VH-VL binders against AP-3 complex subunit mu (apm3). Designs and how they scored, part 8

Target 1, 249 residues: AP-3 complex subunit mu (apm3), of Schizosaccharomyces pombe (o94669r175to423)
Amino acid sequence: TNEFFIHVLERVSAVYQPNGKLAFGTVKSDMECKCQISGMPLLLLSLRPGTKLGNVRFHQSVNLKRWKQHPDQIEFIPPDGKFTLASFQTDFATQKSLPVVVEAKNKLDGRFEVRIRNTGKKSVENLKILITIPQALKSVTVTEGNYIFRASKYTHMEEGILEWSVKKLAWTSPALVLTGFLAPLKKDANSTEESSSYSKLEHLDLQYKLQGSTLHNFKVESLKMLNHPDKKSYKGVKHTIIAQNVSFR

## First folded at step 1 (VH-VL)

Design d7 (framework fv_tocilizumab)
Fold by ESMFold2-Fast, scan of step 1:
Structure d7 (fold): chain C 249 residues (1-249), chain A 120 residues (1-120), chain B 107 residues (1-107)
Amino acid sequence: as target 1 above (249 residues)
Amino acid sequence: QVQLQESGPGLVRPSQTLSLTCTVSGYSISSSNYWSWVRQPPGRGLEWIGYIYYSGSTTYNPSLKSRVTMLRDTSKNQFSLRLSSVTAADTAVYYCAREDWGSYEYFDYWGQGSLVTVSS
Amino acid sequence: DIQMTQSPSSLSASVGDRVTITCRASQSISTYLNWYQQKPGKAPKLLIYDASSLQSGVPSRFSGSGSGTDFTFTISSLQPEDIATYYCQQSYSTPWTFGQGTKVEIK
């Protein structure tokens, strides 16, 4: 049995402005492989012509001289079992946006809303929304999923992080909404200050997984066994995007 | 400020496709709002058909999903409804409407409605 | 799907009367409930959103209240121009669903 599997994992870090524009984005990618081929195969992995891998680090078995001359070709002798063939980093392309859109609204009466929508064509899995709450929280309701409030270590404003978890957000799902109410900020006794006021929500973070998608036009074109060109081999290629650090500020 | 106007044939034969267009003025359909179709059979209540988001993503009422298609034409500032395999039960006044997404979800602007009769 | 049930289906009242209509959701919808007025031959008009918020330009005699599954719509002093059918609509989850409507007539 000649089996070779490639799993491309893209870990995303991004910062979006309140208007939805990308301020910063980076994608760290790993090509994780599993080799179940008998003997000592000499493999050539060909990528889509013109593919450029940024800040790349290769497994020790990779022929760096060949790669230097042909940046879309990776020649290597795999170890048996699991290994990381290459790790690389690219800037997040504005042409290829993340599928989860977030909108946060602050109301005059202390109410706030966080709306989440999947605008992509794939389901989002294990979605976690971390909302920084700047003062005491009165109540929360969600249209789907579960929430947990974790008070900060200091609690001087009774602040904390509200963690909202949704197992799956299908591309056909309606917008998910979290509605919360902040308790009014306290005033000094006999204060001449204005009526009760509320802080604005200014920071939230997203974490999720997206299977079967890639943020780059990355494609494995072929996998050939150079020392046995007439020998049949099978390969499987899987892509997963892991949004680990996606902030809205 | 925002105006919506339905247009399309008022008579459709059974088994044919009902096709309506909504022309929006005073507001771009490419803005972050949902654009919806709602229908009302004569003497009956309101039924939501579906919406199209500014990005082109659509959500349809599950009871109609297999027969409904919504499209947008940003160059003409229009969005449309196609309902296939119509029967007499599809006879209704069809409204296009804007659904506000920013603060609350509600239908704040409506077209005047277009009566579509399904008969042989 | 979330089912919306209105009561009564119709009512007759005199000018100046207080009119109340109720709407019940088959599951909790928080405050995501809207009320619309529809006059004969016209498109629906938004009166109340988010259970209790009055739409701009709508007379203050109209009000709404409630949360969870039970909601009330009130006209504090019925006027002749208020003759219409009133609908509640949940905006909690798609598909959006409407109540069957309440026809308000003057005696």
Scores: ipSAE 0.000, ipTM 0.390, lowest interface PAE 18.9, mean pLDDT 81

Design d8 (framework fv_tocilizumab)
Fold by ESMFold2-Fast, scan of step 1:
Structure d8 (fold): chain C 249 residues (1-249), chain A 124 residues (1-124), chain B 107 residues (1-107)
Amino acid sequence: as target 1 above (249 residues)
Amino acid sequence: QVQLQESGPGLVRPSQTLSLTCTVSGYSISSGYYWSWVRQPPGRGLEWIGYIYHSGSTTYNPSLKSRVTMLRDTSKNQFSLRLSSVTAADTAVYYCARDSGYDLDYYYYGMDVWGQGSLVTVSS
Amino acid sequence: DIQMTQSPSSLSASVGDRVTITCRASQSIRSYLNWYQQKPGKAPKLLIYAASSLQSGVPSRFSGSGSGTDFTFTISSLQPEDIATYYCQQYDDLPLTFGQGTKVEIK
């Protein structure tokens, strides 16, 4: 009859050092709502006591006076349909670890290997691995998914971005492997001689989404309809992590 | 949501330079994606002109050779197209578009957001 | 350049009909093919990416299939609002190239 849905979307940006340690990260979150309640409801959303939302921006329907006095309570009159109730940021350093682990290894004679594993308990969706290739690429093989090479026009070295796409990576999946070979470096653009030396892979980026997970400690405790306390109010709460810019360098 | 809007003169004389700007709202052009120009002569199909990568690197369709230049202005969140030495064959609707190769939110390949198009007529 | 050839160049069908458009690449493009819909006077709209993946918000009556050099785009039950020109586009290699388009009209 009367339904209200909350979808918490957490967009993650992070940079990892070559040793695997987090250099910095941020999480930008949106509390996206869908209202299918008849009449003009006055709703009160209660968060876990002690919850703090950084740089929070509220929808125009939110009672800011109440929020300032009770930072775990959001009182509002929802518009019909979809809207964003609140947007906020948190420091990633205080959050849970991301479930996708990347291992990149430079091997002998221009060979390199990138291994991807899902260490979480949820499937990773629309996984994209962007590998910066510092010189001409000789060959590539992948155990799963598709790849495309996008060449740079800045130099004669044929450097570019290798994009590796996997539609879904289940948590039960064995590690996915990309193996590539770099062509030997030329001394310069006018030379027919080539060096036996190879540049190392130093930069890759990940993008993916993860349904049913959250990096925040906040929780929706209750949703009440204040102007109709004898009416039933139904709610659904969903969480999605969007890893939008996760860099390894 | 993300929106693209073309602007620039709708009439260019032969041998002059066609100049168009694409203004992007709802997303920073330096944060991701390839930003493309595509044209369509009246009654004909689509032709890709080139793109500028979010880092500033450009790639142009070889058929247009040295006639094309693309630039970005990150302070105004705009990217532009300059096509030199135009002829009647360059008369077309010019679209700017986002190619999702480096999408931070959606992970799609292809041009998922387009401007409305700007008709440029090359005539004396 | 990779040449993209569509067939037919135009077709007329009735509401509720199954419509199929084909696209052929001059060399293998794996699955790196998109399909766009362009209504008169409007910009193209992405419908299908990676040969068979439905773009968010696009009705399920649209589908794509194929790999390598031969691809198909299908509208399972044609609606009046589907009157448009449809284009395939490869992104396996630069320059990006489009098919010549297929105009879909209702009888």
Scores: ipSAE 0.000, ipTM 0.391, lowest interface PAE 18.0, mean pLDDT 81

Design d9 (framework fv_tocilizumab)
Fold by ESMFold2-Fast, scan of step 1:
Structure d9 (fold): chain C 249 residues (1-249), chain A 121 residues (1-121), chain B 107 residues (1-107)
Amino acid sequence: as target 1 above (249 residues)
Amino acid sequence: QVQLQESGPGLVRPSQTLSLTCTVSGYSISEGYYWSWVRQPPGRGLEWIGYIYHTGSTTYNPSLKSRVTMLRDTSKNQFSLRLSSVTAADTAVYYCARAYSEVTPYGFDYWGQGSLVTVSS
Amino acid sequence: DIQMTQSPSSLSASVGDRVTITCRASQSISNYLNWYQQKPGKAPKLLIYEASSLQSGVPSRFSGSGSGTDFTFTISSLQPEDIATYYCQQSDSFPYTFGQGTKVEIK
């Protein structure tokens, strides 16, 4: 059959300050296509009117003269099978928040807590929370999921990364909590009180996947076959957000 | 299953040291949780005294910190409270309790039966 | 220290009545609030943790709600065995602090 599929993949990088404020963010997008149309079709992909693609790289088949005059139109002759039609970058605006909210808290005597909530209306998939542990870890408990401690290449402080994994965080799920305890620094007198001998957690990273959502106002409006203007073009469009470098520090 | 039991003198003279021991059965005090003391003066509310974490680290209520010492004896599965320079205001039922740590925040999920300590001559 | 204030200090109600107790924290404690039941001559018993989570083995007529500084504890249908003093407790920060207690009595 004559089928054309588009998968828009948005890869997010963001840095949040300790107070929860976004310091900076960027979204790098790939328009991955699969063409199953016979012959040599001449296709015109129309985006939402007024769309401007930032730092864009096009597949070699794209008519750049047309695109320069009409930035919301991409005219091309697709290769058979899978290919990347365009790669581009959009600004991550402060008005658009990521659905996963993290709250990290340093308590007395080496205790710390990390709380995760999904405030969106879509399930979060393959969630990983990477917590930088600045010294020896004594114990950890989690309300859901699995964890593993990965020792740093520098072992003099027994520091490392605690990886907390959750396969699915539904939008209806209650907050998930990780509680941990740092071991006292061995150079202390083995007596910890209000003048604690513990480092504080200052860095964590999130990674996850979110289906059916977009962080910017990108939309495929239509796909037409210019050499057969009276015939319907069959297309499927899918959007996926991949949070790959979301840092709190 | 998990049980906590207080023991120690029920009468302490003013200016002396109050000493109580909590014996734990059904769980090793070195394997987890906050092992805590909470007191209640007759007819009044609850006051948290402090805890000893399963590693031996202690945290005391600042209002009592200068007078409180908590120790643990892992071989006997016991932890103890010592409160120095006692006055009539220290008369209370003293409870040992375990702070619940399976889900944060921590609550006290197991308690001893309580031991009344009267400060009197 | 975080101060916990309960209201009312005491109440009397009939079997089957809905009973509501309120607890207010002097600063935000998120959902780090626990509720305890203490019967005369006995140790306190944990009923609710994390503001709204029911402790295992506790009857479903007990419930909690709230976040930040304002919290509510409810007994949907008071039973004779519920005669007790109820305490809220914050576990956000050390030192742990308790409310002054609410005494519940049957008419």
Scores: ipSAE 0.000, ipTM 0.381, lowest interface PAE 20.2, mean pLDDT 81

Design e1 (framework fv_bexmarilimab)
Fold by ESMFold2-Fast, scan of step 1:
Structure e1 (fold): chain C 249 residues (1-249), chain A 122 residues (1-122), chain B 108 residues (1-108)
Amino acid sequence: as target 1 above (249 residues)
Amino acid sequence: QVTLKESGPTLVKPTQTLTLTCSFSGFSLSTSGVGIGWIRQPPGKALEWLAHIYWDDDKRYNPALKSRLTISKDTSKNQVVLTMTNMDPVDTATYYCAHSYYDSSGYSFDYWGQGTLVTVSS
Amino acid sequence: EIVLTQSPGTLSLSPGERATLSCTASQSVSSSYLHWYQQKPGKAPKLLIYGASSRATGVPSRFSGSGSGTDYTLTISSLQPEDFATYYCQQYGSSPYTFGQGTKLEIK
């Protein structure tokens, strides 16, 4: 088949402060291509005018002389099959925010609440919330999804990771809520609830995928075959955000 | 490595006040779940728990001796101090301080100081 | 207060033999709050077993603990020379935290 596919994968690493402010963020992007064109095509990929790709590394087939003269044009002769056309990394813009918003609250009597909502316009897939639990966990309830507690066997406080999994969080979904209760730190078996102490939640990590979205507002304007200008081989570009290292501390 | 060491006078006269200091390293008394206890042992006799202080400054005392005991901590110096008033010859014993931590076992005394022998005599 | 009574007061055995030490509480104690300590002459006590049955770090496998409610047992499957010492049970279930009177294990 005479087809060319482009898949832009954006891997996100970000750290948010407890108040929801972004402390830092980076996005590592890979432009993964699949060439199914016969012969030796000469391709020109045009990006939106003014597009800047920082810290970019190109496939060896790219005409760097043309790139230096026209930073929004990538001219290349693709190999057959799969290859990475370009890789680039940018700092996560402070004007941008990830679509998943998390609020963690420490309540009275060892109760805590984690609220999560999709504020974007695309569904979030394979959402995993990893909550660091600082002491023994008494009980947990979730409005949706499944959870599993993985206790650290080597800590004195039975610290662990509470993993909350949701297969799909649509942008129209109401906020999802996880409510948990920490077991009190008892000084002996006869200690009252009122004399008990509780640690506070301080660390949470998110992992998910978001199809059809981009943090860079990246746009491929066109893909032309220069040595066969009448041929149409471009099927469009697919975008996927992979949030793997998104922390709230 | 967790270490504890008791210090104070080795000879006390009847009616005097005994002050013992437990100096420790390898952990912090500001860590949730941590506590330090004092235990004594008269020569040839059984262990007797005296007092305990927890990370949140909560204090527990043996009811038989409560009126005579005061336990306090100085987190900045990594020290716990036990004071016992109106000493009597029957209070002659080796005094130990020991670390305890909340875990699935519910606080065992997992690390002990070497002990300090206090003799109460004229 | 919870009184812990250890039996026997003195146990005379030879190396290689099995030792069984008992600790009986005057009231039910959760196994999670019952601990065993070993004390050698002139030394501080050392934690042996915590929570009735868990061996402390570095404690040889010949030591085992069992029991629940009011009856607890410490067993040494094959006595070594270094095991001849005094053993104390202790409860942390309620204040005052009490120790048994001890069982002295001595060479026969």
Scores: ipSAE 0.011, ipTM 0.463, lowest interface PAE 9.5, mean pLDDT 83

Design e10 (framework fv_bexmarilimab)
Fold by ESMFold2-Fast, scan of step 1:
Structure e10 (fold): chain C 249 residues (1-249), chain A 123 residues (1-123), chain B 108 residues (1-108)
Amino acid sequence: as target 1 above (249 residues)
Amino acid sequence: QVTLKESGPTLVKPTQTLTLTCSFSGFSLSTSGVAIGWIRQPPGKALEWLAHIYWDDDKRYNPALKSRLTISKDTSKNQVVLTMTNMDPVDTATYYCARDTGYFSGYSYEDYWGQGTLVTVSS
Amino acid sequence: EIVLTQSPGTLSLSPGERATLSCTASQSVSDSYLHWYQQKPGKAPKLLIYGASSRATGVPSRFSGSGSGTDYTLTISSLQPEDFATYYCQQFGSSPYTFGQGTKLEIK
């Protein structure tokens, strides 16, 4: 059996400002491998020329001397079965955007609206939008998916988290919209000023996965067996972006 | 009273560009949750969606026809314009514009349609 | 991406009878995005049912819709002469937005 599989998992953490600007963004990546090659192969994995891996930690089988001289080459003797070849971190450019764009708008009379768009070229899967509700929630409607409201037991304002779940958001889909209504805040009995009766939405988080895409601007160029140069090993390479900590504040 | 009406040429030669205008009244395309769609129907065939334009200028196109389609709006004139390039006899159809509402209530549907305009593509 | 298959293609019935029209999606569709339209010869389609089961404004109570996932049904409890038309289902949940091929309801 001469099969080697690579799954690059990119876990993204990002914080966006209300104006849509990226405050910061990092991608933590794991190169998860599955080896089904007989014998003791000596493998050389070559990445796109010029690839720089930040804060990289390698599996113990990796030849660190070779990597220091050639940062786009990883030479190793794989264990059988599943293992993590490398874990690394990169910052993505401020001009790069995640495929899921969210807009939250506070409207009149306690109405709010959360609009989600997929601006990429691939479907987004298992999308969760976690909306922090600052006061009692009266009603909510979604154009697609399911929602669950989890009220905090420890707050006088019945605040909580509204979780909106969508199994798949196709790249050709129109924007998905959640509309909600907050219950009005009680007036201060001693106040002589007219004030707004509703708190504004200030925080939401996204979680999703995206198959077949990468934020790193790198790719696996080749996998060679150095001790058997005329032998070919099948290589399957899969890329998945996992958005776990994407906040809008 | 909500009204939509399609206008444009009824005869188009092969390879020419078709431009259709949807003129509407009784609502504004600046209202959140409102969109205008274009749908066509070849004689004796089923309905086929072409394109949508939303209140916030978000545009959606049928992927099968995307390279040929452009949709735009002029909110001040209450008009939406659809342009389709490189017309072929198979594009002969009645073209409809329709209003899409209910977006924020958990639905998106065409609640009002224009009368349709038959566009024939022949030499 | 999502194909809607309507059955039967043609349904021949008499006034007063019950009509049942089916729409099957090739993939699961949110019922919020499944709609039914009525089209009479030479006329534009008219919205009948939105969100699988909600009647549009002005639509008589004899029209009802049901279903979820991949299977949807439009029922007309007692046919009136004006109900003989072509009926289309539509999904608006995934682009491209697609219509079924239509069911033609005709007088027996």
Scores: ipSAE 0.000, ipTM 0.379, lowest interface PAE 19.2, mean pLDDT 81

Design e2 (framework fv_bexmarilimab)
Fold by ESMFold2-Fast, scan of step 1:
Structure e2 (fold): chain C 249 residues (1-249), chain A 123 residues (1-123), chain B 108 residues (1-108)
Amino acid sequence: as target 1 above (249 residues)
Amino acid sequence: QVTLKESGPTLVKPTQTLTLTCSFSGFSLSTSGMGIGWIRQPPGKALEWLAHIYWDDDKRYNPALKSRLTISKDTSKNQVVLTMTNMDPVDTATYYCARIEGYTYQLGYFDYWGQGTLVTVSS
Amino acid sequence: EIVLTQSPGTLSLSPGERATLSCTASSSVSSSYLHWYQQKPGKAPKLLIYGASSRATGVPSRFSGSGSGTDYTLTISSLQPEDFATYYCQQYDSSPLTFGQGTKLEIK
């Protein structure tokens, strides 16, 4: 077939403060390749000029001497089939860079709202919002998707996790809204009157996939076969962001 | 004493943008639980909620009109502004601003209303 | 969207009679978020009842509200001439905030 495929997978872990400020974040990136080239090709992958891959681990086939002299060039002889060409980790910029924005509002009388928006220009897939519910949940409604409440097996307060699932959130979609009501907390045994009180939502987690996007300006410029410079085998690169551990606390 | 008053143009041409200002006194929109909403009523018809904004800048819009509406507040001036784009004769109505307030057991009612301003959309 | 249906659309009664106005929601509404307003011709609406059963400040005791779930009622025990007006129910248990279409209370 004489084709070479590159898939850049960026796995995101981040913690945001309630005001939306990033507390910390990391992106672990893997360049997953599939080689379907006959013979023993000598390949040169060129990154955008000036690209620096910090704390990078290369596949054993990579010419490390060339990379030290030219940090935007990766020369290698690929194995047949699937392999990881390079793995590296970078920190997030302090500014918001993720396309999915979540806003949680604690309203009066136990009402709360969770709003989710796709501010990017690509569709978000397999979106899951995990909302930590600190006390009994009275009712919930969602504009789209499905939800399930999983009570903690060790709680007397009927605490649990409310999981809100949306198969696809298009970039043209209006904000999706989950509205819920908490049941009031029980009074103390020594109280003379019952007071209705409500805990606030303080913890949400997001999980999703975003195809065709990158959090960093990591760009593959070209892939050349040095043994056969007139042959074209490169099919381009696919980018996928996998948000696995994105917390709002 | 709590008072609210609507101000803005009384005549608007089709396709133009309507901007209405609600000026209020007797309370602050920096107080938790307070908000200002806009409700309209075409002549002889029922009340229709448009939008409201809370003390924490949380904004809610009627989804039927959301693409045309913008609500904002200026807490220091005790003003809330509603903007509605692409006006049509069917938008002819009396526009009210009203205070929306929640208590521990009651949420989302309008306890004080402005006098209303009639906005006519015609060429 | 929760639709509030008020019945009857028009109610014709004489002073001294009891008025019963109904508001039915298309899905369950918490009583804490169901409210009633009175509107006289040419005037702004006035809050009458909030949270299904609490009278607003200055509202006479002849006005009372009750109900839960999908069914809510506003009762005026002995009509006075000033009570002839249009009455609206309103919910904000679910977004968007909605009003009923109104019940017009008129003199027979």
Scores: ipSAE 0.000, ipTM 0.374, lowest interface PAE 20.6, mean pLDDT 81

Design e3 (framework fv_bexmarilimab)
Fold by ESMFold2-Fast, scan of step 1:
Structure e3 (fold): chain C 249 residues (1-249), chain A 123 residues (1-123), chain B 108 residues (1-108)
Amino acid sequence: as target 1 above (249 residues)
Amino acid sequence: QVTLKESGPTLVKPTQTLTLTCSFSGFSLSTYGVGIGWIRQPPGKALEWLAHIYWNDDKRYNPALKSRLTISKDTSKNQVVLTMTNMDPVDTATYYCAHRSEYDFSSGPFDYWGQGTLVTVSS
Amino acid sequence: EIVLTQSPGTLSLSPGERATLSCTASQSVSSDYLHWYQQKPGKAPKLLIYDASSRATGVPSRFSGSGSGTDYTLTISSLQPEDFATYYCQQYGTSPWTFGQGTKLEIK
């Protein structure tokens, strides 16, 4: 009968230095709701005690007076269907880590290796690794997934983006490896005695979805109907992390 | 690739209990937002939703048939089982299982269906 | 329960013509919960349109959905021979989830 669904979407942007240190990171979170409750219910959403939402913007139906007194409580009268209850943003400290770990190595012979591991406790879905290739590719091998190379229209060095796609990376999976070889930078194409050189990979972007996790340590404790405390409503809560702008450079 | 397939008896006598199994691959029923439903279609008639089971083991039943239906899952075997008691000739229908996901609240339809299994109820 | 009424029950048209199929709900339904399926004889239904207007993967651009509240429409521009099938609308907004009785699209 009475159903209320909450989907917490956390969109992550982060930049990591080549040494693995976080330069900066932000999380934009939206609490997207679907209301299937008849009439004009007065709802109280309770968050984990002590929760404080950063830079928060509430839907017009939210009782701001109550929220100011109790920052872990959101009282509101929902519209029917889809709406955004709250949007909030937090910058995360250098000690916070994302569940997907990327290691990139360059070798003097033009070989490069990109290793991906899921260190979290949830499966990573629709994983894309976008590798900026600074010169012509000779070959590529992946242990899992598919790849496609998209040459840049504006490069004279045969540069491009190598897109590596993996549908699912379980937290129990062994590390996934992409091995590639760059074609040597030409000094004299017909001379076998002249030295060649290779550019290094310096830029990788990561995109993925992670279900059932939160970077804010956010938790919905309960949903109550204040004007009808004896009525029960079904509450469904989902958490999704969407990494769209995670760079290693 | 997502696949689902129904299995069980094709002929049931009146008053007996029907047990149908949905075997699936290409997804996990422990994934947030994922569920499997059962839908039936009597010959030449419309589709009728029967029951649904969610990733968190929450269960929903059509109120018209609730007293006769039980749905359960075995995530380790990639199976969902529907049981329907006190079968009657009017329950003769093709029974389908279908996948549903609520990933981002824009996906909620039955997006992948099994081939269906015809169950005939007769003496 | 929400009753979905589809009209017409049968629609007879020729290839190349435009088909317009209606689905009317007995109560208001959010468009986010209104879906369309195509079913060919002896086959399982196939998802065609979800959330009233979004085309499912692999569905040709000649199929389009629209509507809100209680009135929803499926349109097929320039019918192809493979489009002659039965079409069902479905709502997920309120339990029990219900289907329309179907519109059979047949060759004239």
Scores: ipSAE 0.000, ipTM 0.390, lowest interface PAE 20.7, mean pLDDT 81

